# Ledger of designs, part 4: miniprotein binders against Cell death abnormality protein 12 (ced-12)

Target 1, 147 residues: Cell death abnormality protein 12 (ced-12), of Caenorhabditis briggsae (a8xez1r348to494)
Amino acid sequence: SEIQKVLDIDSANENSEEDVEIWRTKLAEHRCGRLATVAMVLFGEKSPQDLRMLISENTMRIEGGKWQLIPMWMRCCDITAELFGLLPGRDELDRLISIIFSTDSPFPAVFSCIVHLFHRTWREMQAKGGEMDKVASFVLEQLRHVL
Short names: E, the ipSAE of ESMFold2; O, the ipSAE of OpenDDE; V2, 0.75 times the mean of E and O plus 0.25 times the DockQ between their complexes.

## First folded at step 2 (miniprotein)

Design kE5 (from d3 with I10L L13I F17A Y20L R24S M76A W80F R83A; at its last look DockQ between E and O 0.06; V2 from the best seeds 0.00; counts 0 for: pae E 11.9 > 1.5, off the site)
Fold by ESMFold2-Fast, scan of step 2:
Structure kE5 (fold): chain B 147 residues (1-147), chain A 91 residues (1-91)
Amino acid sequence: as target 1 above (147 residues)
Amino acid sequence: SPELKELKELIEILRDAIELLRESAEKLGDPEKLEKEIERLEKELNKLEKELQKAEKNGDPEEVIQELLERLYELAEKIFQLALRLEELKS
């Protein structure tokens, strides 16, 4: 399954067995469904060097200043879904038309860009683990400004 | 703090070791030796990261710790590039 593939990618972070089962449940119940897990899997498969760099950079941060991969990815999927009009909120479909018609995988493509922007924003804000929603909000606002 | 000063010096030593290995890797072409040295550098990097995390828990200045962690990040990237070179040599 896609969920197992996501968990396998995250195993590089030395997660406990208890954390793995919690995230398995959260991924299965995620509001974006299979679109989210497919985007996560494709990021890992198509951009393994980018993923490795992101994890490495995250590992270098102080304790409490690190993001957790699956929760971060879930928020990135929420942002992507909102921009595509799949979740409540203001969509930006008219700004995404070129991307939608230029690729067979528009959701994963936008998701990948958002993952990189999220990580960069996390670092720039010197974010703490409890501030993931704050960072997500700022990322969404920045995207609306540049789209 | 004295502990942070020592960690800064150890990070400089690690940086020098990485640069020496980068120069040597171009000339030697011995994948097994390169692999061993990369593993050693990774262990030292991990040790320094844990020491910085302990310093943060002990109340040392977060700004100084972040600066040193960013230096370790640069070194981790260089070690990663050495690992990529190793995979090329194995191919």
Scores: ipSAE 0.000, ipTM 0.086, lowest interface PAE 23.8, mean pLDDT 75
Fold by OpenDDE base, look of step 3:
Structure kE5 (fold): chain B 147 residues (1-147), chain A 91 residues (1-91)
Amino acid sequence: as target 1 above (147 residues)
Amino acid sequence: SPELKELKELIEILRDAIELLRESAEKLGDPEKLEKEIERLEKELNKLEKELQKAEKNGDPEEVIQELLERLYELAEKIFQLALRLEELKS
């Protein structure tokens, strides 16, 4: 399943069995369904070099300053879904449309962009592991203005 | 005006987007159901384009241009939602 593939992508990282099962459940119950897990899998398959880069940079961060991959991905999916449901603004609409229709897979394409933005924003905010929601909210807010 | 320029550009972008949706729908099967939705979007876009042309010809005030822009944004949202649905079907 796509869920198992997602979990396998993150299997090399230090995660507790409890966290993994929590993530399994959350992935299965995610409001985007298979669209979310497919986007995650495609990110790993179509952009393996990008994923490796993100993980590498995250690994180099100080203890307590690292994001967790699957929680981040789930929030990026939420942001992606939110953008599709939002009335585009004057400054963001053309860019958003360009991104969505630049590929045959519009959701994964937008998801990919958001993952990179989340990672960058995490660094800029010097975020800590417990600030996942804070960073996600900030990313969404920024996208509403400058996407 | 900058708003008029934006409006014209957006119409072009949305026109292309609708064509891409049509192509995508044809690949998925059950094209009749999806095509009806695409046709509705296209008709709405055509209507807005005609209204824009009329507004330009008449030299309508900025308020009219802004209204058209808002309606195009709403249309864009509908296109995004359909794109999302198409992606779900492909998944």
Scores: ipSAE 0.019, ipTM 0.395, lowest interface PAE 5.7, mean pLDDT 80
Fold by ESMFold2, look of step 3:
Structure kE5 (fold): chain B 147 residues (1-147), chain A 91 residues (1-91)
Amino acid sequence: as target 1 above (147 residues)
Amino acid sequence: SPELKELKELIEILRDAIELLRESAEKLGDPEKLEKEIERLEKELNKLEKELQKAEKNGDPEEVIQELLERLYELAEKIFQLALRLEELKS
């Protein structure tokens, strides 16, 4: 299933079987869970080298400085959905839509860019575990200023 | 073609977005005008999906596919405006 494909990607991050079941439930219940599931599967299918690079770079971070894969991807999907106006958000979306769609970049492609931006921002802020929301806020604000 | 596949995926994303808007409208206590607007957006999406299916079957040129994409962007904007309306009503 598509949810299982997402969980298989996350299991490469050495999660226990109990952790995988917890994330299956959270992903299925998340407001954007279906969109996140599709975006994650397409990211893994279309950009496997980028995914490998992101995981490798995150794995090399010191203890306490790593992001958790599924929570990070769910937050990136929330950011992407907000940019497309799928959730209540900021007032700069029309310009972001024109920029993103002018490059012929559908939602999964935008999600891929946001995942890379999130990881870059996490690294540059030297973020620690527990700062997921702080990094997500910075990423969203940076995107709102692109226009 | 890859372009048709991407358009089909965008249609599914917008369908999911319409369902999220419907859930939000229900939590606001059944505002009748919002429900009618959501239904109108869903009908527009269904029409675009039908036109895409015809274009795929006929092997229509890239210009027709780009026209459908532009109409999907217009629909996405309408969904954005409705999402803003729902945000204002929450507060």
Scores: ipSAE 0.005, ipTM 0.145, lowest interface PAE 11.9, mean pLDDT 65
ESMFold2 (binder alone), look of step 3: mean pLDDT 81; pTM 0.780

Design kF2 (from d4 with W13F M17L F76W)
Fold by ESMFold2-Fast, scan of step 2:
Structure kF2 (fold): chain B 147 residues (1-147), chain A 91 residues (1-91)
Amino acid sequence: as target 1 above (147 residues)
Amino acid sequence: SPELKELKLRIEFLRELIDYLRELAEKLGDPEKLEKEIERLEKELNKLEKELQKAEKNGDPEEVIQELRERLYELWDKILQLIERLEELKS
């Protein structure tokens, strides 16, 4: 499943000690549904070098200054979906997965840009683990002004 | 404005959905009825895009922007309903 692929990416790259079943549940219950997990898998498969660089920089931070991959990716997907106006419902989004990720779809590219912007903003704000929502809000606000 | 830029992204996404509807109709043997419905949806999207461009040039009030947003939402719902029907026919 896409969920299992996301969990495999997290385990292989971030060495997370978080309960795997907690992440599985959160991914399954995410309001963007399969849109989120597909976007995460595509990022990992199409940008493996970028992913490794992001995680490498993150692991060099102090313990309280690290982001967690899955929560970060979930928030990046929320931001991307909101910018595209795809927030009316999870069931509708699941039905559109093949269309959203079709040829020439801007969704994967925008999601990738948002992941990089989130990481950069986290660094610039010297954010700590409890501030993930604050960073996400800032990223969304910034994008709304520059687009 | 950021609100106008967000609506532009929504229009781009709806255009992608309409293109996919056309591709799906072709796979189903290009029924005349489906092509007519898809054409109607595309014309509505083009009309909304033109109105958004005009609103941006004129600095139209928030009420006009909100009306465009609601009409884009209605169009998106119509597209979703057609996709659901076509998926049912495909299987």
Scores: ipSAE 0.000, ipTM 0.173, lowest interface PAE 14.1, mean pLDDT 72

Design kF4 (from d4, 16 letters changed)
Fold by ESMFold2-Fast, scan of step 2:
Structure kF4 (fold): chain B 147 residues (1-147), chain A 91 residues (1-91)
Amino acid sequence: as target 1 above (147 residues)
Amino acid sequence: SPELKELKEEIEKLRLRIDWLREMAEYLGDPEKLEKEIERLEKELNKLEKELQKAEKNGDPEEVIQELKERLNELRSKIYQLFDRLLELKS
């Protein structure tokens, strides 16, 4: 499965068939679950060294201070959707025009940037498990500030 | 006029959203089923753009500009409804 391939990259954690089922259920219940799964696979295929670096750095954090891959990627997908104005009342198209005009596939390009920014922000804020939404909000505000 | 400039900018933004609808459909693996709806939205946007250009050249009254603005707002709503439907697809 596509989910299993991504979890295999995160081999520092004990990934069982039960874990795969849990993640599949979470993705199925998420509004952007299918898009998140596709984005995860594409990131892993296009940037495997980056993904390994992110996982390695996360593994070195203290217990309770580590992010979980799939929840992080779901939040990054939500942030990408918000920036693209896919949600009602959110319109930041003008701010993304330079990025859009530089690529044939702007969503994956922006998603990649957001994943890296999320990881750096998590580290900078010394975030703990359960603070995923707080970190996501800060990332979105930082993007608004610099765009 | 400021209103005319705002409408032009909004048309460009909606054109980008239609392009993203196609991109989203590719990610979700459903472009054929959605193409008719996307084509309809694109045709309506093109019609509004042409009517706006004619209104600008002919100096049409503000009432015509307001009608175009209302139609553009309705088109925006339809585009967002289609995005919401795509995002709700699962497994």
Scores: ipSAE 0.040, ipTM 0.388, lowest interface PAE 6.5, mean pLDDT 71

Design kF5 (from d4 with R10A W13F M17A R69A Y73L F76A L80I I83L; at its last look DockQ between E and O 0.06; V2 from the best seeds 0.00; counts 0 for: pae E 10.9 > 1.5, off the site)
Fold by ESMFold2-Fast, scan of step 2:
Structure kF5 (fold): chain B 147 residues (1-147), chain A 91 residues (1-91)
Amino acid sequence: as target 1 above (147 residues)
Amino acid sequence: SPELKELKLAIEFLREAIDYLRELAEKLGDPEKLEKEIERLEKELNKLEKELQKAEKNGDPEEVIQELAERLLELADKIIQLLERLEELKS
């Protein structure tokens, strides 16, 4: 519902109509598109206050209506999947969703940590639209140093 | 205008952030100082919303709308900084 709220509101914005279509296409094409959607729904159910904060922060800081929240979810999910050694493409990841989010899986907790780390890094770097990959690289480098 | 629509959306999300600030303040047990800071931020947001509505009704030039956008971003930074502080205290 919170994710749908973001999608619906951004779809109504004329300045972001082109970006809306771009990110919908990226969600459909990306190996983690569905995985990221499920992860954020569960994140929002477990931590609704944190999700509200992320929506507020990302929407307010989006210059020209760029979709920072959705690409951030996809990148965070990609990083989390890579950290767990999950290298398959979209079809295989989609098949694993029930296992990835099972009670015994650490994936949801690690995903939440990475979301917060990514958001904090984005803010500290004063990152702008187009710098999503740069932020992701710094987050991944930080994680490599603690492993 | 498209810019006005973006600012209205930002105001909606800042109100959600203020609500979250209040929830965090209730958990942390420093009511008087935090409530005063949150009230101050809410007053600034309400003032900016009223000025935006006035600018829209008057058809004010783009320079005025841009100034309001800059002030809204400054307020957003203050709200986010307070959220960060309270979230750290919560953890």
Scores: ipSAE 0.000, ipTM 0.126, lowest interface PAE 16.4, mean pLDDT 65
Fold by OpenDDE base, look of step 3:
Structure kF5 (fold): chain B 147 residues (1-147), chain A 91 residues (1-91)
Amino acid sequence: as target 1 above (147 residues)
Amino acid sequence: SPELKELKLAIEFLREAIDYLRELAEKLGDPEKLEKEIERLEKELNKLEKELQKAEKNGDPEEVIQELAERLLELADKIIQLLERLEELKS
């Protein structure tokens, strides 16, 4: 499954079995559904060098100052969803996004940009573990001002 | 505004959907019948895009943006329905 592919991408990192199962559940229940997992898989497949770079830079950070990949990816998907107006009450638009995503969609491209921006913002804010929501909120706010 | 940005992105998706509709129609071998419907959808999208651009330029109030959003959703529904029909035929 696509969820398993995402988990496999992060399998090399030191993650507890508990965290992995939590992430499995959250991926399955993510508001974007398959859009989220496909975007993550595509990021890994189409931008493997970028992913390796991000992981490498993150690994070099001091203890307590590292992001976790899957939680970060999920939040980037949330930000992407917000930008595309994937909000309750917009069922038609959500369905359209889902259909287009199956062929060619800007969603993965936007997701990719947000991942890089999140990583950069994490560094600039000297973020610590547990500040995922803070960084995500800041990224979203910045994007709302720039886009 | 965040809403304005969302609408811009929605328009991009709708544009891609229309392009895909044409591609799919050609592959299905019935371009003439479907093209008329596709053209109507494209014209509606173009109109909404222009109105959105004007709203952005003029700094129109939230109620104008909301009206555009509702119209985009209606258009999206029409495009979705056509896409689903063609996808079913493709399979």
Scores: ipSAE 0.014, ipTM 0.283, lowest interface PAE 7.7, mean pLDDT 80
Fold by ESMFold2, look of step 3:
Structure kF5 (fold): chain B 147 residues (1-147), chain A 91 residues (1-91)
Amino acid sequence: as target 1 above (147 residues)
Amino acid sequence: SPELKELKLAIEFLREAIDYLRELAEKLGDPEKLEKEIERLEKELNKLEKELQKAEKNGDPEEVIQELAERLLELADKIIQLLERLEELKS
């Protein structure tokens, strides 16, 4: 299953078995459903070196400055889904959005870009573990002004 | 019209797209012609970023900012066209 593939990727991040079951439930209940899970699997399968580098950099951060992979990916899926819900109704932003989303499978491609943007924003804000939603809101609000 | 901070964010998105183009080009076999084109796109993005920073410093009028935004959209068109080409070769 795609949920199990995501959990297998996350298990390399040294999470407990109890955490894994919590994430399984949250992934199954995610508002984007299967699309979110497929995007996560595609990121791990098509960009494994990017994934390893993101995890490695995060592991080396000081205590309290780390994100957890599955919660971070879920917030990036939320941001991606919100962008798709905001596509209609803006003049120059509509053109930029159209260009960014012109590939055959735009949701996973946009998700990938947002994962990298989220990580960069996390580092630049010097965010702490309790600030996942704050960073996500910042990323989404900035994208609403551009897109 | 776009604000300076929004253009900076758009530049970051396009820089990620260029990084993805390099990944695709390397996976497909990285002919020198493709790497040269990717380098040209990155150099133009860097040039636009520098011009945006200069416009911010000088307090240039909104007309200048709008011109930079339109040039950024033109560059985005080129980046997406190359992305579509490389993804077609992958498939």
Scores: ipSAE 0.005, ipTM 0.215, lowest interface PAE 10.9, mean pLDDT 68
ESMFold2 (binder alone), look of step 3: mean pLDDT 80; pTM 0.774

Design kG1 (from d4, 14 letters changed)
Fold by ESMFold2-Fast, scan of step 2:
Structure kG1 (fold): chain B 147 residues (1-147), chain A 91 residues (1-91)
Amino acid sequence: as target 1 above (147 residues)
Amino acid sequence: SPELKELKEEIEKLREEIDKLRKEAEKLGDPEKLLKEIYRLMEELWKLRLELQKAEKNGDPEEVIQELRERLYELFDKILQLIERLEELKS
């Protein structure tokens, strides 16, 4: 499954059955949950060296200074969707997945750039795990400021 | 509608500016100049998003809305190409 592929990408954490259920629930409840799952699987397939570098740098950080993979991806997808002017709720957004990830779509590539930008911003702010929303808001505002 | 004419003129102007910026960026081996062009394109993207939202809110003709959506996607693709080029120059 797509969800299993996402969990397999984050090999830094051995996920318990409890943790797997928590992530499944969060993905199911988030408007960009399915979008995030597909986006990161494609990111891993097209840019495996970049993904390995991001995860490696994250694991070298002190406890409490690490971002969590799935929440970060969901926020990066939400930022990308906002920049594209995609305002639909979860059901409509899910129906658009095939168009958003078509060969000619810029969405996957823009998402990739935003993931890198998020990672750099997290580092520069010396963010802690509880500050995921703060970092996401800052990234979105930086992009909106120059746009 | 005066607003419809304004929107069409802005779309045409935006297209011309995007093409000019892309050609300039392709000539650059200078990361600072490339970054400046990326920021300019991102500003144009914001303007295009505002024009699209305005057209949708005002109930403008579907033809105008579709043209704005097409330009929005084209602009995103151009921004991505420049960002990729910038990252290549840094590595």
Scores: ipSAE 0.000, ipTM 0.112, lowest interface PAE 17.7, mean pLDDT 69

Design kG2 (from d3, 13 letters changed)
Fold by ESMFold2-Fast, scan of step 2:
Structure kG2 (fold): chain B 147 residues (1-147), chain A 91 residues (1-91)
Amino acid sequence: as target 1 above (147 residues)
Amino acid sequence: SPELKELKEEIEKLREEIEKLRKEAEKLGDPEKLRKEIYRLFDELLKLIKELQKAEKNGDPEEVIQELLERLYELMEKIWQLRLRLEELKS
């Protein structure tokens, strides 16, 4: 039911039965799907005010200029995983989830940072919905340059 | 501005903490100690991002925003270097 929590959060940003079924499938199939699900639930539990702010600011953007929550979350997870040198397939990532989200792990904190940087970059670039990959690539390049 | 004064004080504290960590980094070779230092820097990174968002929302001076960004990049570079060191130790 962690997936249901993610879908409930997504409904605050976007509401559609068709989208619900599509996102459930994508989360089940994507390499970072399980990772993104856990990351989103934990982010919401640890930083509910930040999550509310991000969704609120996104909702205020013009139609077509909003990011979609689940795709954005998966991109942020992929960027974080790449920075940590974690490029395994889904089964390997799923086995590592307990370690990735353990109390002493830096992954959750870096992930949160990347989410905020993604949101800010989206705003600065005045991105459109179809530019998710463009924004993700720019964020990753910036992090590679400064890190 | 009370908020701006508070923000500048936090930036100064972060600068002092980073300098302290730089001196410690030369002594770090233990994976556990290195890991704990990285986590501390991540916590500071999150606080700094929150301050940056707050400064932007309030329309704080460009000088303050620029200082925050410089400290953010320095902190991220430090984290990356420590992470690379951790990976080397695991080799």
Scores: ipSAE 0.000, ipTM 0.114, lowest interface PAE 17.6, mean pLDDT 66

Design kH1 (from d4 with E37I R40L K43D E44F K47Y E51R R69K Y73N F76R L80E I83K)
Fold by ESMFold2-Fast, scan of step 2:
Structure kH1 (fold): chain B 147 residues (1-147), chain A 91 residues (1-91)
Amino acid sequence: as target 1 above (147 residues)
Amino acid sequence: SPELKELKLRIEWLREMIDYLRELAEKLGDPEKLEKIIELLEDFLNYLEKRLQKAEKNGDPEEVIQELKERLNELRDKIEQLKERLEELKS
């Protein structure tokens, strides 16, 4: 038998923990770090079944145990913040008025819609881990045309 | 209370939005957009104040209610500071 297996360390567990810590750090350093965190928490509270589906599907798409969910959420937060005029870029506040005045939490509500659109676009494009920017660009373009 | 926990999260969200907008106010060249965003923040603050009043009438812990009232008052002051900054940008 292969004696080198006796020296096996659970590399998958160690890599998974390192990846989670790395993304946690990047989220904290992100331009909208705390806002993104709060929006994600509220999304999970309002749409727990959707959150479970996204976690399940995104973990099935990871390569080498790396998480895709947090990078997606960061991109979704950036898109939402740009549309609300909180980040540099073209805002769409006038087109969001109907949504803004129909809910007590406009940013989380729009963020939720964007998360679902991002996931749908990811699937339709059959995107891989390295294509996060490409998917984000298509999502923003789709939103500007739909609004 | 689950309702108080939700209210705390919403208050924290508003605080973060105000902080980010304040940071962006010096970089934005469009006071009209800032004015619209400030109006939305005020509406959300008013909504949170009404929810807190309802929690107080329902007999939630007075100590927690008082803490959240103070936090909301701090946010109202920050929004007023943003309005002052907006008037400077208009000038």
Scores: ipSAE 0.006, ipTM 0.222, lowest interface PAE 9.6, mean pLDDT 65

Design kH2 (from d3, 13 letters changed)
Fold by ESMFold2-Fast, scan of step 2:
Structure kH2 (fold): chain B 147 residues (1-147), chain A 91 residues (1-91)
Amino acid sequence: as target 1 above (147 residues)
Amino acid sequence: SPELKELKEIIELLRDFIEYLRERAEKLGDPEKLELRIEWLEEMLNYLEKLLQKAEKNGDPEEVIQELKERLNELREKIEQLKERLEELKS
Protein backbone atom coordinates (compact mmCIF):
# COMPACT_ATOMS: atom_id res chain seq x y z
CA SER B 1 0.00 0.00 0.00
CA GLU B 2 1.00 3.63 -0.40
CA ILE B 3 0.49 4.09 3.33
CA GLN B 4 3.04 1.37 4.06
CA LYS B 5 5.52 3.05 1.69
CA VAL B 6 5.12 6.38 3.55
CA LEU B 7 5.67 4.60 6.87
CA ASP B 8 8.80 2.91 5.48
CA ILE B 9 10.18 6.29 4.32
CA ASP B 10 9.50 7.80 7.75
CA SER B 11 11.11 4.91 9.66
CA ALA B 12 14.16 4.84 7.36
CA ASN B 13 14.88 8.49 8.22
CA GLU B 14 14.40 7.98 11.99
CA ASN B 15 12.32 11.14 12.19
CA SER B 16 9.26 9.76 14.06
CA GLU B 17 9.20 8.84 17.75
CA GLU B 18 5.59 7.61 17.63
CA ASP B 19 4.21 4.10 17.31
CA VAL B 20 4.02 3.29 13.60
CA GLU B 21 0.37 2.20 13.97
CA ILE B 22 -0.60 5.71 15.13
CA TRP B 23 0.73 7.13 11.85
CA ARG B 24 -0.91 4.36 9.82
CA THR B 25 -4.30 5.30 11.29
CA LYS B 26 -3.79 9.03 10.75
CA LEU B 27 -2.68 8.52 7.13
CA ALA B 28 -5.65 6.22 6.45
CA GLU B 29 -8.05 8.82 7.90
CA HIS B 30 -6.46 11.79 6.14
CA ARG B 31 -9.08 13.86 4.31
CA CYS B 32 -7.08 13.91 1.04
CA GLY B 33 -6.95 10.11 0.92
CA ARG B 34 -4.68 8.24 -1.47
CA LEU B 35 -3.85 11.44 -3.38
CA ALA B 36 -1.88 12.63 -0.32
CA THR B 37 -0.02 9.37 0.30
CA VAL B 38 0.94 9.06 -3.37
CA ALA B 39 2.41 12.60 -3.28
CA MET B 40 4.40 11.72 -0.15
CA VAL B 41 5.76 8.51 -1.71
CA LEU B 42 6.77 10.31 -4.89
CA PHE B 43 8.62 12.97 -2.87
CA GLY B 44 10.58 10.29 -1.05
CA GLU B 45 11.32 8.25 -4.18
CA LYS B 46 12.07 11.03 -6.68
CA SER B 47 13.74 13.53 -4.31
CA PRO B 48 15.69 11.38 -1.82
CA GLN B 49 18.56 13.90 -1.61
CA ASP B 50 16.11 16.74 -0.87
CA LEU B 51 14.36 14.65 1.78
CA ARG B 52 17.65 13.71 3.43
CA MET B 53 18.72 17.38 3.46
CA LEU B 54 15.41 18.47 5.06
CA ILE B 55 15.65 15.73 7.70
CA SER B 56 19.29 16.55 8.41
CA GLU B 57 18.58 20.27 8.89
CA ASN B 58 15.59 19.47 11.08
CA THR B 59 17.58 17.14 13.38
CA MET B 60 20.10 19.94 14.01
CA ARG B 61 17.41 22.06 15.68
CA ILE B 62 16.92 22.25 19.44
CA GLU B 63 14.36 20.03 21.11
CA GLY B 64 10.95 21.66 20.71
CA GLY B 65 11.99 23.38 17.48
CA LYS B 66 11.74 20.29 15.25
CA TRP B 67 8.89 19.28 12.98
CA GLN B 68 7.87 15.63 12.52
CA LEU B 69 7.79 14.31 8.96
CA ILE B 70 4.31 12.76 8.68
CA PRO B 71 2.42 15.64 10.41
CA MET B 72 4.36 18.17 8.30
CA TRP B 73 3.63 16.25 5.10
CA MET B 74 -0.06 15.99 6.06
CA ARG B 75 -0.28 19.77 6.50
CA CYS B 76 1.51 20.30 3.17
CA CYS B 77 -1.06 18.02 1.51
CA ASP B 78 -3.86 20.08 3.08
CA ILE B 79 -2.35 23.27 1.63
CA THR B 80 -1.92 21.66 -1.79
CA ALA B 81 -5.48 20.32 -1.76
CA GLU B 82 -6.87 23.74 -0.80
CA LEU B 83 -5.02 25.42 -3.69
CA PHE B 84 -6.43 22.78 -6.09
CA GLY B 85 -9.96 23.29 -4.76
CA LEU B 86 -10.18 19.87 -3.09
CA LEU B 87 -10.78 21.33 0.40
CA PRO B 88 -12.94 24.22 1.65
CA GLY B 89 -11.22 27.56 1.12
CA ARG B 90 -10.15 29.81 -1.71
CA ASP B 91 -8.59 27.82 -4.53
CA GLU B 92 -5.92 29.10 -6.94
CA LEU B 93 -6.74 26.82 -9.87
CA ASP B 94 -6.75 29.67 -12.40
CA ARG B 95 -3.12 30.40 -11.46
CA LEU B 96 -2.11 26.72 -11.46
CA ILE B 97 -3.31 26.00 -15.03
CA SER B 98 0.21 26.10 -16.53
CA ILE B 99 1.48 23.62 -13.92
CA ILE B 100 -1.52 21.33 -14.36
CA PHE B 101 -0.90 21.04 -18.12
CA SER B 102 2.95 20.99 -17.95
CA THR B 103 3.45 17.90 -15.77
CA ASP B 104 2.14 14.35 -15.52
CA SER B 105 1.84 14.72 -11.72
CA PRO B 106 0.53 18.20 -10.89
CA PHE B 107 -0.48 17.47 -7.27
CA PRO B 108 2.88 15.86 -6.33
CA ALA B 109 4.76 18.64 -8.16
CA VAL B 110 2.99 21.42 -6.23
CA PHE B 111 3.23 19.38 -3.01
CA SER B 112 7.02 19.14 -3.46
CA CYS B 113 7.32 22.93 -3.78
CA ILE B 114 5.15 23.38 -0.70
CA VAL B 115 7.28 20.99 1.39
CA HIS B 116 10.39 23.07 0.62
CA LEU B 117 8.54 26.32 1.32
CA PHE B 118 7.17 24.91 4.61
CA HIS B 119 10.67 23.93 5.76
CA ARG B 120 12.05 27.37 4.84
CA THR B 121 9.15 29.17 6.54
CA TRP B 122 9.53 27.04 9.69
CA ARG B 123 13.14 28.12 9.92
CA GLU B 124 12.45 31.82 9.20
CA MET B 125 9.72 31.93 11.86
CA GLN B 126 11.91 30.03 14.35
CA ALA B 127 8.85 27.87 14.89
CA LYS B 128 8.21 25.52 17.78
CA GLY B 129 6.47 22.15 17.52
CA GLY B 130 3.13 23.57 18.63
CA GLU B 131 3.10 26.16 15.82
CA MET B 132 2.42 23.85 12.87
CA ASP B 133 -0.90 25.61 12.12
CA LYS B 134 0.73 29.05 12.22
CA VAL B 135 3.46 28.01 9.78
CA ALA B 136 0.88 26.40 7.46
CA SER B 137 -1.13 29.65 7.41
CA PHE B 138 1.96 31.69 6.50
CA VAL B 139 2.91 29.22 3.74
CA LEU B 140 -0.57 29.40 2.22
CA GLU B 141 -0.52 33.22 2.25
CA GLN B 142 2.97 33.33 0.69
CA LEU B 143 1.75 31.03 -2.09
CA ARG B 144 -1.35 33.14 -2.75
CA HIS B 145 0.87 36.22 -2.99
CA VAL B 146 3.40 34.67 -5.40
CA LEU B 147 0.85 32.81 -7.52
CA SER A 1 -22.69 34.01 -6.66
CA PRO A 2 -18.98 33.43 -6.04
CA GLU A 3 -19.53 29.71 -5.41
CA LEU A 4 -21.23 29.23 -8.79
CA LYS A 5 -18.54 31.23 -10.60
CA GLU A 6 -15.83 29.08 -8.98
CA LEU A 7 -17.72 25.92 -9.94
CA LYS A 8 -18.01 26.97 -13.60
CA GLU A 9 -14.31 27.85 -13.82
CA ILE A 10 -13.19 24.55 -12.29
CA ILE A 11 -15.54 22.56 -14.55
CA GLU A 12 -14.08 24.24 -17.66
CA LEU A 13 -10.54 23.55 -16.42
CA LEU A 14 -11.31 19.89 -15.73
CA ARG A 15 -12.95 19.43 -19.15
CA ASP A 16 -9.83 20.81 -20.85
CA PHE A 17 -7.56 18.64 -18.70
CA ILE A 18 -9.56 15.48 -19.46
CA GLU A 19 -9.29 16.16 -23.20
CA TYR A 20 -5.54 16.72 -22.77
CA LEU A 21 -5.22 13.35 -21.01
CA ARG A 22 -7.35 11.62 -23.66
CA GLU A 23 -5.00 12.83 -26.40
CA ARG A 24 -1.88 11.92 -24.42
CA ALA A 25 -3.16 8.46 -23.45
CA GLU A 26 -2.61 7.35 -27.06
CA LYS A 27 1.05 8.53 -26.91
CA LEU A 28 1.83 7.85 -23.26
CA GLY A 29 3.42 4.48 -22.49
CA ASP A 30 3.24 4.92 -18.70
CA PRO A 31 -0.09 3.81 -17.18
CA GLU A 32 1.01 4.89 -13.67
CA LYS A 33 1.14 8.54 -14.76
CA LEU A 34 -2.35 8.34 -16.22
CA GLU A 35 -3.62 6.64 -13.03
CA LEU A 36 -2.27 9.53 -10.92
CA ARG A 37 -4.04 12.10 -13.13
CA ILE A 38 -7.31 10.17 -13.03
CA GLU A 39 -7.13 9.98 -9.22
CA TRP A 40 -6.70 13.76 -9.04
CA LEU A 41 -9.64 14.22 -11.43
CA GLU A 42 -11.88 12.01 -9.23
CA GLU A 43 -10.99 14.01 -6.10
CA MET A 44 -11.71 17.27 -7.96
CA LEU A 45 -15.08 15.93 -9.10
CA ASN A 46 -15.96 14.97 -5.51
CA TYR A 47 -15.10 18.49 -4.35
CA LEU A 48 -17.20 20.08 -7.10
CA GLU A 49 -20.18 17.92 -6.12
CA LYS A 50 -19.83 19.19 -2.55
CA LEU A 51 -19.65 22.80 -3.79
CA LEU A 52 -22.79 22.24 -5.84
CA GLN A 53 -24.61 20.84 -2.80
CA LYS A 54 -23.60 23.95 -0.85
CA ALA A 55 -24.87 26.24 -3.64
CA GLU A 56 -28.15 24.30 -3.64
CA LYS A 57 -28.52 24.75 0.14
CA ASN A 58 -27.81 28.49 -0.26
CA GLY A 59 -30.83 28.81 -2.55
CA ASP A 60 -28.98 29.55 -5.78
CA PRO A 61 -31.17 29.38 -8.93
CA GLU A 62 -32.46 25.86 -9.57
CA GLU A 63 -32.01 26.19 -13.37
CA VAL A 64 -28.30 26.93 -12.91
CA ILE A 65 -27.94 24.11 -10.35
CA GLN A 66 -29.55 21.66 -12.79
CA GLU A 67 -27.26 22.81 -15.64
CA LEU A 68 -24.18 22.32 -13.47
CA LYS A 69 -25.39 18.88 -12.35
CA GLU A 70 -25.58 17.88 -16.02
CA ARG A 71 -22.05 19.18 -16.64
CA LEU A 72 -20.67 17.31 -13.63
CA ASN A 73 -22.36 14.13 -14.87
CA GLU A 74 -20.68 14.61 -18.26
CA LEU A 75 -17.30 14.98 -16.53
CA ARG A 76 -17.94 11.79 -14.53
CA GLU A 77 -18.70 9.90 -17.76
CA LYS A 78 -15.50 11.19 -19.37
CA ILE A 79 -13.47 10.16 -16.32
CA GLU A 80 -14.98 6.67 -16.49
CA GLN A 81 -13.98 6.46 -20.17
CA LEU A 82 -10.45 7.48 -19.20
CA LYS A 83 -10.40 4.77 -16.52
CA GLU A 84 -11.46 2.21 -19.14
CA ARG A 85 -8.62 3.42 -21.37
CA LEU A 86 -6.20 3.01 -18.43
CA GLU A 87 -7.28 -0.63 -17.99
CA GLU A 88 -6.68 -1.24 -21.70
CA LEU A 89 -3.17 0.22 -21.40
CA LYS A 90 -2.46 -2.07 -18.44
CA SER A 91 -3.59 -5.18 -20.33
Scores: ipSAE 0.005, ipTM 0.191, lowest interface PAE 10.3, mean pLDDT 75

